VHH binders against Transcription antiterminator LacT (lacT). Designs and how they scored, part 20

Target 1, 292 residues: Transcription antiterminator LacT (lacT), of Lacticaseibacillus casei (Lactobacillus casei) (p24401)
Amino acid sequence: MPKIAQIFNNNVALVDLDNRGQAVVRGRGIAFQKRRGDVIPTKQIEKIFYLANETSRQNLYFLLKNIPIDVVTTTYEIIDVAQKQYRLKVLDYIYITLSDHIYEAYKRYQAGTYQETMVPDFHIQYPAEYAVAKQALQIIATNLGVQFPQSEIKNLALHFINASGEDDGEQVFGKSNEASLSQLVQEVLKRHHITRSHSNGNYYDRFMIHLQYLIDRLQRVDTYAVTIVPEVATELKQNYPQSYKIASEIFDEIKDQLYRSMSEDERLYFIIHIQRLINEAPAQNHSQNDSL
Below, E stands for the ipSAE of ESMFold2; O stands for the ipSAE of OpenDDE; V2 stands for 0.75 times the mean of E and O plus 0.25 times the DockQ between their complexes.

## First folded at step 15 (VHH; framework vhh_7mjh_2)

Design r1 (from t3 with Y33A Y52S D109S Y110W; at its last look DockQ between E and O 0.18; V2 from the best seeds 0.00; counts 0 for: pae E 16.6 > 2, grease 25.5 > 24.2, placed apart)
Fold by ESMFold2, look of step 15:
Structure r1 (fold): chain B 292 residues (1-292), chain A 124 residues (1-124)
Amino acid sequence: as target 1 above (292 residues)
Amino acid sequence: EVQLVESGGGLVQPGGSLRLSCAASGFTFSSYAMSWVRQAPGKGLEWIGRISTSGSTSYNPSLKSLVTISRDNSKNTLYLQMNSLRAEDTATYYCARGRPWYYGSGTLSWFDYWGQGTTVTVSS
């Protein structure tokens, strides 16, 4: 008998199961006017996401720090379809990147600022990823009440294409065996007066999530195919000297901690994320073509 | 309204050369870094190289001896010259526009607009 341990909203709750495990359950109205300790009839449960261990529970709450429960459970459902129906092998960071993408797209759609991008159609080359993305659009519409344009299928598919691969085991979101690298990045940012504040909190939190993903990928660079990244570091140094300086300090800290040589493509990732966090204008160019 | 149209693909003999073109419209071409990206059948996307607004180039190290990227800002055209082509160079080749402000939240892509692609087949 599923008993409510925590209510997230009228449709989503954390439940205790008879065997002392926990799960997140979703269904229309299943927690309406209920309290902790109440039983949810199993016939009302439309989706169930079992939390097999403490790591799974910690990963859930890590996502919930910045992303609403309805987006998180939507992401879980989409990835479950990808893995079980289409047998896609995906790296665990997709939970973070896809959740963040869906939430940002949702916010832009609700604000009337959603913009379609012109992305090539890769469905012939990546039929399974496109099939998942097509279902994802419908799952998003059902769960979140937004109907993104058909062009969004291409963006969703890219998340699965980019995350192709297998993890060595269950990923602890926002943490790794080398989680101290994230602490080193935070220290460099602090030295440059970049800390979480009321005015930048949501953007800072998302930035740290993307940096944690980037750091985890750097630790696995020799195992899986890398994303396509243009080599632009010299031009970025010229156009964004503050962002380059901060990124170089982060690069040096990571190199010292890991005792590894790292590529300019890895430095590029830090420059890009820092430039967006501080919104540094190009030293030599006007920014009138901002797509945001 | 941004439009990138690749051309010049086709069948070419091993050891041959081919020049691809990308016609750009709907934006100020000279203000953007441009890249070439390819995808071989059944493989992932592979970045070929980039040319800056000033004409500086950088290349995928595995391809740098085979390719040359150039641009003609007066014709709004990006070029990819490929020499000494091999069977493994068979792919669809895409022209891509670099973002003027780097990567917003969400995707990992560094490009905001892509062409439709042109197919190159290297076969005897």
Scores: ipSAE 0.000, ipTM 0.235, lowest interface PAE 16.6, mean pLDDT 72
Fold by OpenDDE, look of step 15:
Structure r1 (fold): chain B 292 residues (1-292), chain A 124 residues (1-124)
Amino acid sequence: as target 1 above (292 residues)
Amino acid sequence: EVQLVESGGGLVQPGGSLRLSCAASGFTFSSYAMSWVRQAPGKGLEWIGRISTSGSTSYNPSLKSLVTISRDNSKNTLYLQMNSLRAEDTATYYCARGRPWYYGSGTLSWFDYWGQGTTVTVSS
């Protein structure tokens, strides 16, 4: 019998299975007043999502860092329908993209800012994906209590269309955040032809050290985000536009791939480090002194 | 009315370069993130990359061709520079407007408007 390994909420739990695997189980009240180690009766399980390996578990936790469990399980349910009922082959990143999409759409809907999309209609070319998308709307409505318009079908279908294919390898969403962050930053720097040299070596090393401290901060829940005055960021952007661009790329990629909750203040530090690395001169405010 | 009009597509030889443009109108261009998406014949849509309101870019890591996305807010124009083009880069290329999102939204934001597309054919 499944034993609770972790409770996410009253309706969703991670369970250990008898075969030494794990699964996420969903059911109304299945974890209500329960504790770790408690057995969940099979009859109470409405949905079960098997985690085939450690990678799957890591990927789940990666999602849960930024996305509510109800949205994540909804996504898993939709993908399961796509794979099992419609036999769609999808790349693993769809769990991330679709979860993010649903969550963002949900937030907009709740905020009253949801807008219809003008995405082209591909239903003729992709009937299966559209069928899945249609079911996805129903699943979303049932699980999350949000009734999206029919136009949302296009968006949902597009996720499946874009994620079509066979994954040649296990995609690990949550590589050690540390190694991934360093690699990510180095890749961005490389794209901009920023490499460690004798001339910039000190700055390069300092930036790498900064990244280590950043990782530490990101792992600490209580980090008082030093509220950097927005004016400072604006000034840096104006004075060092190239540095700002590169720093922003780094920042955005980190937020997108690793730490969604990263403070905007971190961008400021990136700008400073990048400016030193590329030795960008301040942009001359051509204040046209029209002194006439 | 929001309009996106792609241009610059055409026939190019393998190894060649091409620059696509997307002219935007009917909205404050500088306030929106923009993306390029392509669709090859008989294949699904592929996201190419995004440029934020701040000018930061992100790209699809699976792209074999070298791509650079840029924008000129003064001209309300989005650009896609493609280098070392291959036959597999043959596709219709679309520009798409990103939904308004706050600076905290990652690359996975969806689009609310699309252009009509411009076709790129890479052939010897």
Scores: ipSAE 0.014, ipTM 0.332, lowest interface PAE 7.4, mean pLDDT 82
ESMFold2 (binder alone), look of step 15: mean pLDDT 81; pTM 0.802

Design r2 (from t4 with Y33S Y109W; at its last look DockQ between E and O 0.22; V2 from the best seeds 0.00; counts 0 for: pae O 4.1 > 2, framework grips, placed apart)
Fold by OpenDDE, look of step 15:
Structure r2 (fold): chain B 292 residues (1-292), chain A 123 residues (1-123)
Amino acid sequence: as target 1 above (292 residues)
Amino acid sequence: EVQLVESGGGLVQPGGSLRLSCAASGFTFSSYSMSWVRQAPGKGLEWIGRIYTSGSTSYNPSLKSLVTISRDNSKNTLYLQMNSLRAEDTATYYCARGKPWYYSSGLSWFDYWGQGTTVTVSS
């Protein structure tokens, strides 16, 4: 029988299962006046969300840092419907994006500031996702007591559309900023067809090492930002426009997703590393030949 | 009210070029990243690319067509330049405003979309 490992509220608890796994269970009053270690009768469980592994548990806790448990469990229920009933394949990050969306929409609704979406209608192309979204509205209404308008279907469906795909690996939510940064950079490099090869391996590895040092700097509050002379950045941009472009993309992605306070000086280092990776030749200033 | 209005779509011959525009209003345009997304008839959504507030860009590596995204903050306008168009580029093209967070390198989450402009590449 499921034993309470943690109580989230009167209706939701984390339980240890007999097979050494864990699950989140929801039921009206299921944890009311209960304590850790108490047994929950199976008949009282309305919904059960299995946590398949430690990663799943960590992901749950990650969500719970910022999102109420009722919203999180609602999200899990919706995703279960999508996966089991409609056989949608979704990437794990949908738990984060959909939970966040529902919670933000909920807050807006409660505040009287909810606005209709301007997302185009794609119901013809994505009938399954829209069907799930429609059910999601009902689930949200039941669980959270909020009746969103029908236009919200578009938003919900879009989360499933965007998260469409086969996850080849366990996605850990809240990956250390370090792991996320490295992954982010590698993705950008891949987009630009920059991959580690025998010919560029040294430069590639050096760049990865640089990223580790960057992470260390970003974690240190007192890092004296080496004021790089703006003129140097301009010169590099002029001489290595492709490198600058790629470096800027990396810079902006990091700043946007991970470290908003990252110094502009870091762009310079990215330019240098990228230039070495792609072996970009300096742009020939054609301006000098017209004066003869 | 936030508004995005695409324009510039139409009929173009294979090998031709087209420039799409997206007029933005109701928000500080310069403070947001913007993206282009398209949907071909009977197909799914395809992310084309993104332009950041800095002016740097990111593109879908699966795109075979040559595309360039640019922006004019003084005009609150987003642009998509497409060259060497092919029949496969026939689609409705949407501009979208990016949210401050995204978790996928593919399709991005956007908070606002335009109504779209249709591009038809046909001989």
Scores: ipSAE 0.035, ipTM 0.462, lowest interface PAE 4.1, mean pLDDT 83
Fold by ESMFold2, look of step 15:
Structure r2 (fold): chain B 292 residues (1-292), chain A 123 residues (1-123)
Amino acid sequence: as target 1 above (292 residues)
Amino acid sequence: EVQLVESGGGLVQPGGSLRLSCAASGFTFSSYSMSWVRQAPGKGLEWIGRIYTSGSTSYNPSLKSLVTISRDNSKNTLYLQMNSLRAEDTATYYCARGKPWYYSSGLSWFDYWGQGTTVTVSS
């Protein structure tokens, strides 16, 4: 019998299964007036999404930091249709990119700023992906109460077209300078024994998201760095020498790859995030003595 | 209104060269990465390459020796130079604008596309 491990809302819960695995279950009112440890009868479950491995669980938790559970389960339902009804083979990163796309489109639609993009029609060569995208509009309308325009079919289909394949390294999309730079940054972190763990996952994931947006800003040349007084920068270098060293190695890799000068304010953001990630204590011999 | 208009397609002989243009309007062109994508008749989409706001480029490894992407920010224009053209380079060529918060590659990361220009390499 599925036992509640966590309640997300009245209709959605994380459950423990008899095989020591976990799943996300959805159904009308299945978690209403329930709590952790209670059993959900299987006949009340309308949708079930098995978390087959630790990567699936980590992806769920990563998504839930920024994306509501109802959008995440809608994405899972769409991908399940693609795999089971249309037998599409899709790479796992689609869970992230499609969830983010649907949530951003949802927010723009609710704010009245949704714009129909001009994507060419590719349905002749991608009929299964377009069929999934058409069904996805119906699933989104049912689950989220949003009726996206028919032109959104083209955007949704591109997510499946882009993610087609198996994890055998055959696809060249996503192999850009940003992906290569992200891999170099991860190598610097690994050399300093910094990897994602359950205890640091929130800080690590925030760091990686900030890295992605830093790369995007550097390529647009319209970034606005925070102005930091020189005394603060000097104190951070002296008080957090390990974090400064790590941040400096990261910025040397970015500078070499992009052939750009980096602002000190951008370096400061990395020092602050790395310091929190490793919980580095200030160096004792340079502590601040201000009072007044 | 964001608009991307490709031009410069047409019939070329095998071994020839061709330069495609993409005129951009309705946005700050210099602030966006831009890509070229093609589709041969009866085939799927093939990413050609991208140019970043810095002027740096990234290419599909299979096409790297045959293509050059450039941009002229003063004219809001993206270019694709193709050399040593072959029959398999017959395709519709699209320019596309990258989304600001994704990787600058992958088809789902382009929010605006042109209508395409057709290149036919005679066989």
Scores: ipSAE 0.309, ipTM 0.729, lowest interface PAE 3.7, mean pLDDT 75
ESMFold2 (binder alone), look of step 15: mean pLDDT 82; pTM 0.818

Design r3 (at its last fold request DockQ between E and O 0.28; V2 from the best seeds 0.00; counts 0 for: pae O 3.4 > 2, framework grips, grease 25.1 > 24.2)
Fold by ESMFold2, fold request of step 23:
Structure r3 (fold): chain B 292 residues (1-292), chain A 122 residues (1-122)
Amino acid sequence: as target 1 above (292 residues)
Amino acid sequence: EVQLVESGGGLVQPGGSLRLSCAASGFTFSSYAMSWVRQAPGKGLEWIGRIYTSGSTSYNPSLKSLVTISRDNSKNTLYLQMNSLRAEDTATYYCARGRPWYSGTLSYFDYWGQGTTVTVSS
C-alpha cells in the first residue's frame, strides 16, 4: 500500500512502496487533510511516476529546488506519453530541460509577457515528436490551467528532438571529436585523486549527473539574474580551500566550451555553485578516495 | 528582436564550394556560441558544428573534412564554408544560438534562422 513520505500539495505526494521504492502520485485531493505516514487508497491515484532508483529521486529533489511540483509532474506525464504511446527513446536530460522550459513559459504567460520563440517547423520529419507536443499542450492546459498558443508545439517538440536516445540512426545529430564536458570534469577530479569506486559509486554518479545539470542551468543565467557576492567567494575559499580549488579548476577546464560568456562576477557565482555541489558529498574516506 | 538570417544558398555543382552567412541581430553576438544545423530532404536534423566564444570549433566527425565554421564578431556574422560538395549535401542549412546539453549533440537552441537552401546537382 502506498504510504505518504512527503506531501507537496493537496493533489501530489511522494509515497513509499512495498518494495522500498518510491513514487510520486497525483490525483484530485489525494493528500487533502493527510499527513506523512497515511496510506493513499490506490483507487484515488490518477497518475503514478515511479522513481526507479536513488538517482531518479535525487533528480526530482534537484528539480524541486527551482520548479514547482505541478510543473515537474506535468513534465513526467508528457515524457510518459512520449515513451509509452509513441515509443520515443529519451535521454535523462529532457526531464530538466522540458521542466525548465514549461515553467519559464508558464511564468511569462501568467505575467502577460509570453512571446513566440522562432523555431522552424520540423513536423514532417519528426511526426512522433510533434504528436507528443500536441498532446503536451492539452496536458499542460489540464494540469496547469494555461493555454499556450499552438506555436508552442514547435518548442516542445524540439526538446524531444534534442533528447534523442539513439546515436546511430536518423535521429543522431553527430558527435564532437573533442572531449566532452563530462570528460573534462572527470580529468579535474582525477587530478585531485577522486575517481569512481565501489564504495563511492552511488554518490559519484549522483554528483556527476547533478553537476552536468547544474552546468547547463548556470549557462542560462545572464547578468540580470546574478547576485554579486564576492565576500561569499572569499569566505568559501578560506574555509573550504580544497573544494574551492577543485570547483575553480572545473570552471577553468570547461570555460572555452561554455555557450555563453560570463563576467567575473558570474564566474565567481558559477564556481560557488560547483563548490557547493562538491561539499554536499558524504563524509570523507581517504583510504577509498570517497567523494573527496 | 533576436534574429538570425542565413544567406548564400543556391544551386552548386558537385565538387563545388559554397559559403553560407548568418547575420545576427538583437543580442551581443560575440558573447554566444553559435551552431550550424542542416536538414536534407526526407531526413532528420544533422548537427554540422559549433564555434565557441573563444573561436574554438567542434564538428560533426562525418562532415569535418568538408566544412569550416568561422565568425566575424565585428560584423555579427557566422560563416559556414563547404567544400567538395556532394548530392548528399543538398539540404536546408540553419544557424542557431544556444547551449547543447552534451558537446556535439543538438541541444535546446533558443533562436534559429529561417534556413537557406543548398542544392547540389548538375
Scores: ipSAE 0.458, ipTM 0.775, lowest interface PAE 2.3, mean pLDDT 79
Fold by OpenDDE, look of step 15:
Structure r3 (fold): chain B 292 residues (1-292), chain A 122 residues (1-122)
Amino acid sequence: as target 1 above (292 residues)
Amino acid sequence: EVQLVESGGGLVQPGGSLRLSCAASGFTFSSYAMSWVRQAPGKGLEWIGRIYTSGSTSYNPSLKSLVTISRDNSKNTLYLQMNSLRAEDTATYYCARGRPWYSGTLSYFDYWGQGTTVTVSS
């Protein structure tokens, strides 16, 4: 029988299962006046969300830092419907994006500032996602007491469309900012057809090491921002435009997704590493030949 | 109110070039990353690329057409330059305002334009 590991509220608890796994269980009053270690009768469980591994648990806790448990469990329920009933394949980040969306929409609705979306209608091309979205509205209404307009279907469907793909098991939400950063960078490199090879292996590994040090710097509050002379950055941009481009993409992705306060100086290091990886030759300044 | 209005679509011959525009209003354009997305008839959505607030760009590597995304913050306008167009590039093209989300085949967007249609035909 499921034993309470943690109580989130009167209706939701984390439970230990007999098979050494954990699950989030939801039911009206399921945890009311209960304590850790108490058994929850199976009959009282309305919904059960299995946590397959420690990563799943970490992801859950990550979500719970910023999003109410009722919204999170609603999201899990919706995704479960999508996966089980409609056989949609979704990337794990959908738990975050959809939870965030629902919560923000909920807040706007409560504040009287909810606005209809201008997202185009793609129901013809994505009938399954729209069907899930429609059901999601009902689930949201039931669980959270908010009746969104039908136009919200487009938004919800879009989350599934965006998150479409096979879970390669590599997307761990709870991965340390460190793991996420490395993954992000590798994805950018891959997009630019930069992969580790025998010829560039040394540079590739050095770049990865650099990223580890970057993470350390980003975690340290007192990091003296090495004031890189703006002129150096300009010069590198001029000499290595392709490297600059790729480095800038990496920089912007990190800044936007992981570390908003990242120093502009870090772009310089990225440029250097990328230049070595792709072996970009300096751009020929044609300006010197006209003075003879 | 946030508005995105695409323009520049039309009929073009194979091998031709086209520049699309997206006029943005109702928000601080310079503070947001912007993307282009297209949808071919009977097909799904395809992310084309993104331009960040810094002006740097990211593109879908699967695109065979040469595309360049740019922006003019002074005009609150996003651009998509397409060269060497093929029949397969026939689609409705959308500009979209992006939100920073972790990894995905298609970026999360909170606002879209109505789209502009590009037809590549001899």
Scores: ipSAE 0.296, ipTM 0.732, lowest interface PAE 1.3, mean pLDDT 85
ESMFold2, look of step 15: ipSAE 0.188; ipTM 0.652
ESMFold2 (binder alone), look of step 15: mean pLDDT 83; pTM 0.835
ESMFold2, look of step 17: ipSAE 0.119; ipTM 0.613
ESMFold2 (binder alone), look of step 17: mean pLDDT 83; pTM 0.838
OpenDDE, look of step 17: ipSAE 0.033; ipTM 0.568
ESMFold2, fold request of step 23: ipSAE 0.271, 0.268; ipTM 0.716, 0.702
ESMFold2 (binder alone), fold request of step 23: mean pLDDT 83, 83, 83; pTM 0.831, 0.830, 0.832
OpenDDE, fold request of step 23: ipSAE 0.029, 0.034, 0.032; ipTM 0.373, 0.498, 0.577

Design r4 (from t4 with Y33A L107F; at its last look DockQ between E and O 0.31; V2 from the best seeds 0.00; counts 0 for: pae E 7.5 > 2, framework grips, grease 30 > 24.2, SAP .789 > .668)
Fold by OpenDDE, look of step 15:
Structure r4 (fold): chain B 292 residues (1-292), chain A 123 residues (1-123)
Amino acid sequence: as target 1 above (292 residues)
Amino acid sequence: EVQLVESGGGLVQPGGSLRLSCAASGFTFSSYAMSWVRQAPGKGLEWIGRIYTSGSTSYNPSLKSLVTISRDNSKNTLYLQMNSLRAEDTATYYCARGKPWYYSSGFSYFDYWGQGTTVTVSS
């Protein structure tokens, strides 16, 4: 029988299962006046969300840092419907994005500031996602007591559309900013067809090492930003425009997704590393030949 | 109210070029990354590319057409230059505002979309 490992509220608890796994269970009053270690009768469980591994557990806790458990469990329920009933394949990050969306929409609704979406209608192309979205509205209404307008279907469907794909790996939510950063950079490099090879392996590895040091710097509050002279950045941009472009993409992605306060000086290092990786020759300043 | 209005779509011959515009209003345009997305008839959404607040760009590597995204913050306008257009580029093109993303994902999430402008490539 499921034993309470943690109580989230009167209706939701983390339980240890007999098979050594864990699950989140939801039921009206399921944890009311209960304590850790207490057994939850199976008949009282309305919904059960299995945590298949430690990663799943970590992901759950990650979500719970910023999102109420009722919203999180609602999200899990919606995704279960999508996966089980409609056989949608979704990437694990949908738990984060959809939870965040629902929570923000909920707050807006409660504040009287909810606005209709301007997202185009793609129901013809994505009938399954829209069907899930429609059910999601009902689930949200039931669980959270919020009746969103029908236009919200577009938003919800979009989350499934964007998260479509086969997850080839355990996605850990809140991967250490470190792992996320490395992955992000590798994805950008891949987009630009920069892959590790025998010819560039040394430079590639050096760049990865640099990223580790960057992470360390970003975690240190007192890092004296080495004020790189803006002129150096300009020169590099002029001499290595392709490297600058790729480096800037990396920089902007990191700043946008992971470290908003990252120093502009870091772009310079990215330019240097990228230039070495792609072996970009300096742009010939054609300006000197017109004076003869 | 946030508004995005695409324009510049139409009929173009194969090999031709087209420049799309997206007029933005109701928000601080310069503070947001913007993207272009398209949808061909009977097909799914395809992300074309993104331009960041810095002016740096990211593109879908799978696109065979030459595309360039630019922005004019003084005019609150996003642009998509397309060259060497093919029949496969026939689609409705949308501009979309980037939502701040707090978690690393390989996918762009957008919070506002335009109504789209249709591009037809036909001989």
Scores: ipSAE 0.022, ipTM 0.313, lowest interface PAE 6.5, mean pLDDT 82
Fold by ESMFold2, look of step 15:
Structure r4 (fold): chain B 292 residues (1-292), chain A 123 residues (1-123)
Amino acid sequence: as target 1 above (292 residues)
Amino acid sequence: EVQLVESGGGLVQPGGSLRLSCAASGFTFSSYAMSWVRQAPGKGLEWIGRIYTSGSTSYNPSLKSLVTISRDNSKNTLYLQMNSLRAEDTATYYCARGKPWYYSSGFSYFDYWGQGTTVTVSS
């Protein structure tokens, strides 16, 4: 009998399956006016996401640091469709990139600032990814109440196209799977007394996530979407020499050991994020223009 | 309203060269990194390279000696110079823009693409 271990909202709860593990369960109203220890009738459960071990639980809570549970379970459902219905093999970082994308698109839609993008149609070469994306649009509408335009199918499909591949075993989100690269970066940061704190936690976590994307892309497919405005880059170099020094050390270590052809703008990307880690003031007003 | 329009595609002989252009409008072109991507018939997407706002470039290592990316900010135009073309370079070539804000999630994210221009190296 599933017993509530934690309530996320009226529709989503973490349950104990007794001695055999935990799961996240979703259904309309299944946790309404319930509390820890209460039983959720199995017939009310519409979706179940098993947490096979402590690693799966840790990954869930890593996503929940920045992303609402309803977006996270929506992402899990979409990826489950991709893997089980369409037999796509995808790398685990898609959980992060897709959930970030959906949440950012959701926020912009709710704020009236959503913009359709001009993405070419690649469905002929990627029919399975487009089929998943089409179904994802329906899942998003059902779970989040947002009717994205049909053009969003193309963006969603790109996430699956970019994440194609196989991994051996379970991935721990936020931990390095490329230990030598992550160790280099973390050791440079520690030499300069930069570690995760309450005041910088969101930016630190996102920086480390994007470092994982950079490592993966440099080893498989090299594409970069982030744009650095020249005036910001010049100001950061001149006014934040500590951040420039740290970013240069990180860039030079990676370039020396693994990726000799990285451009100067990749260094500037690191400078911006390191500056925000070190010197974060109320960045929420500045970050209100954030997008995926 | 962001628009990217590629041109300069067409038929070329093996060993020849070709210069593709991408006319940009609806945004401050000089403030954005720009990329070229191609798709050969029956194959997946292949990233060619990127030119940053600083003028620095990064290239796909397998194509690095064959291509040169440049930009003319006064004309809002991105260029791809290709030399020593081979039949395997037959593809649709796209220009693409990164996101406008200086920090965003997802490094593989291009928010605007052109419609593409087709290059056929004679078969």
Scores: ipSAE 0.013, ipTM 0.552, lowest interface PAE 7.5, mean pLDDT 74
ESMFold2 (binder alone), look of step 15: mean pLDDT 84; pTM 0.835

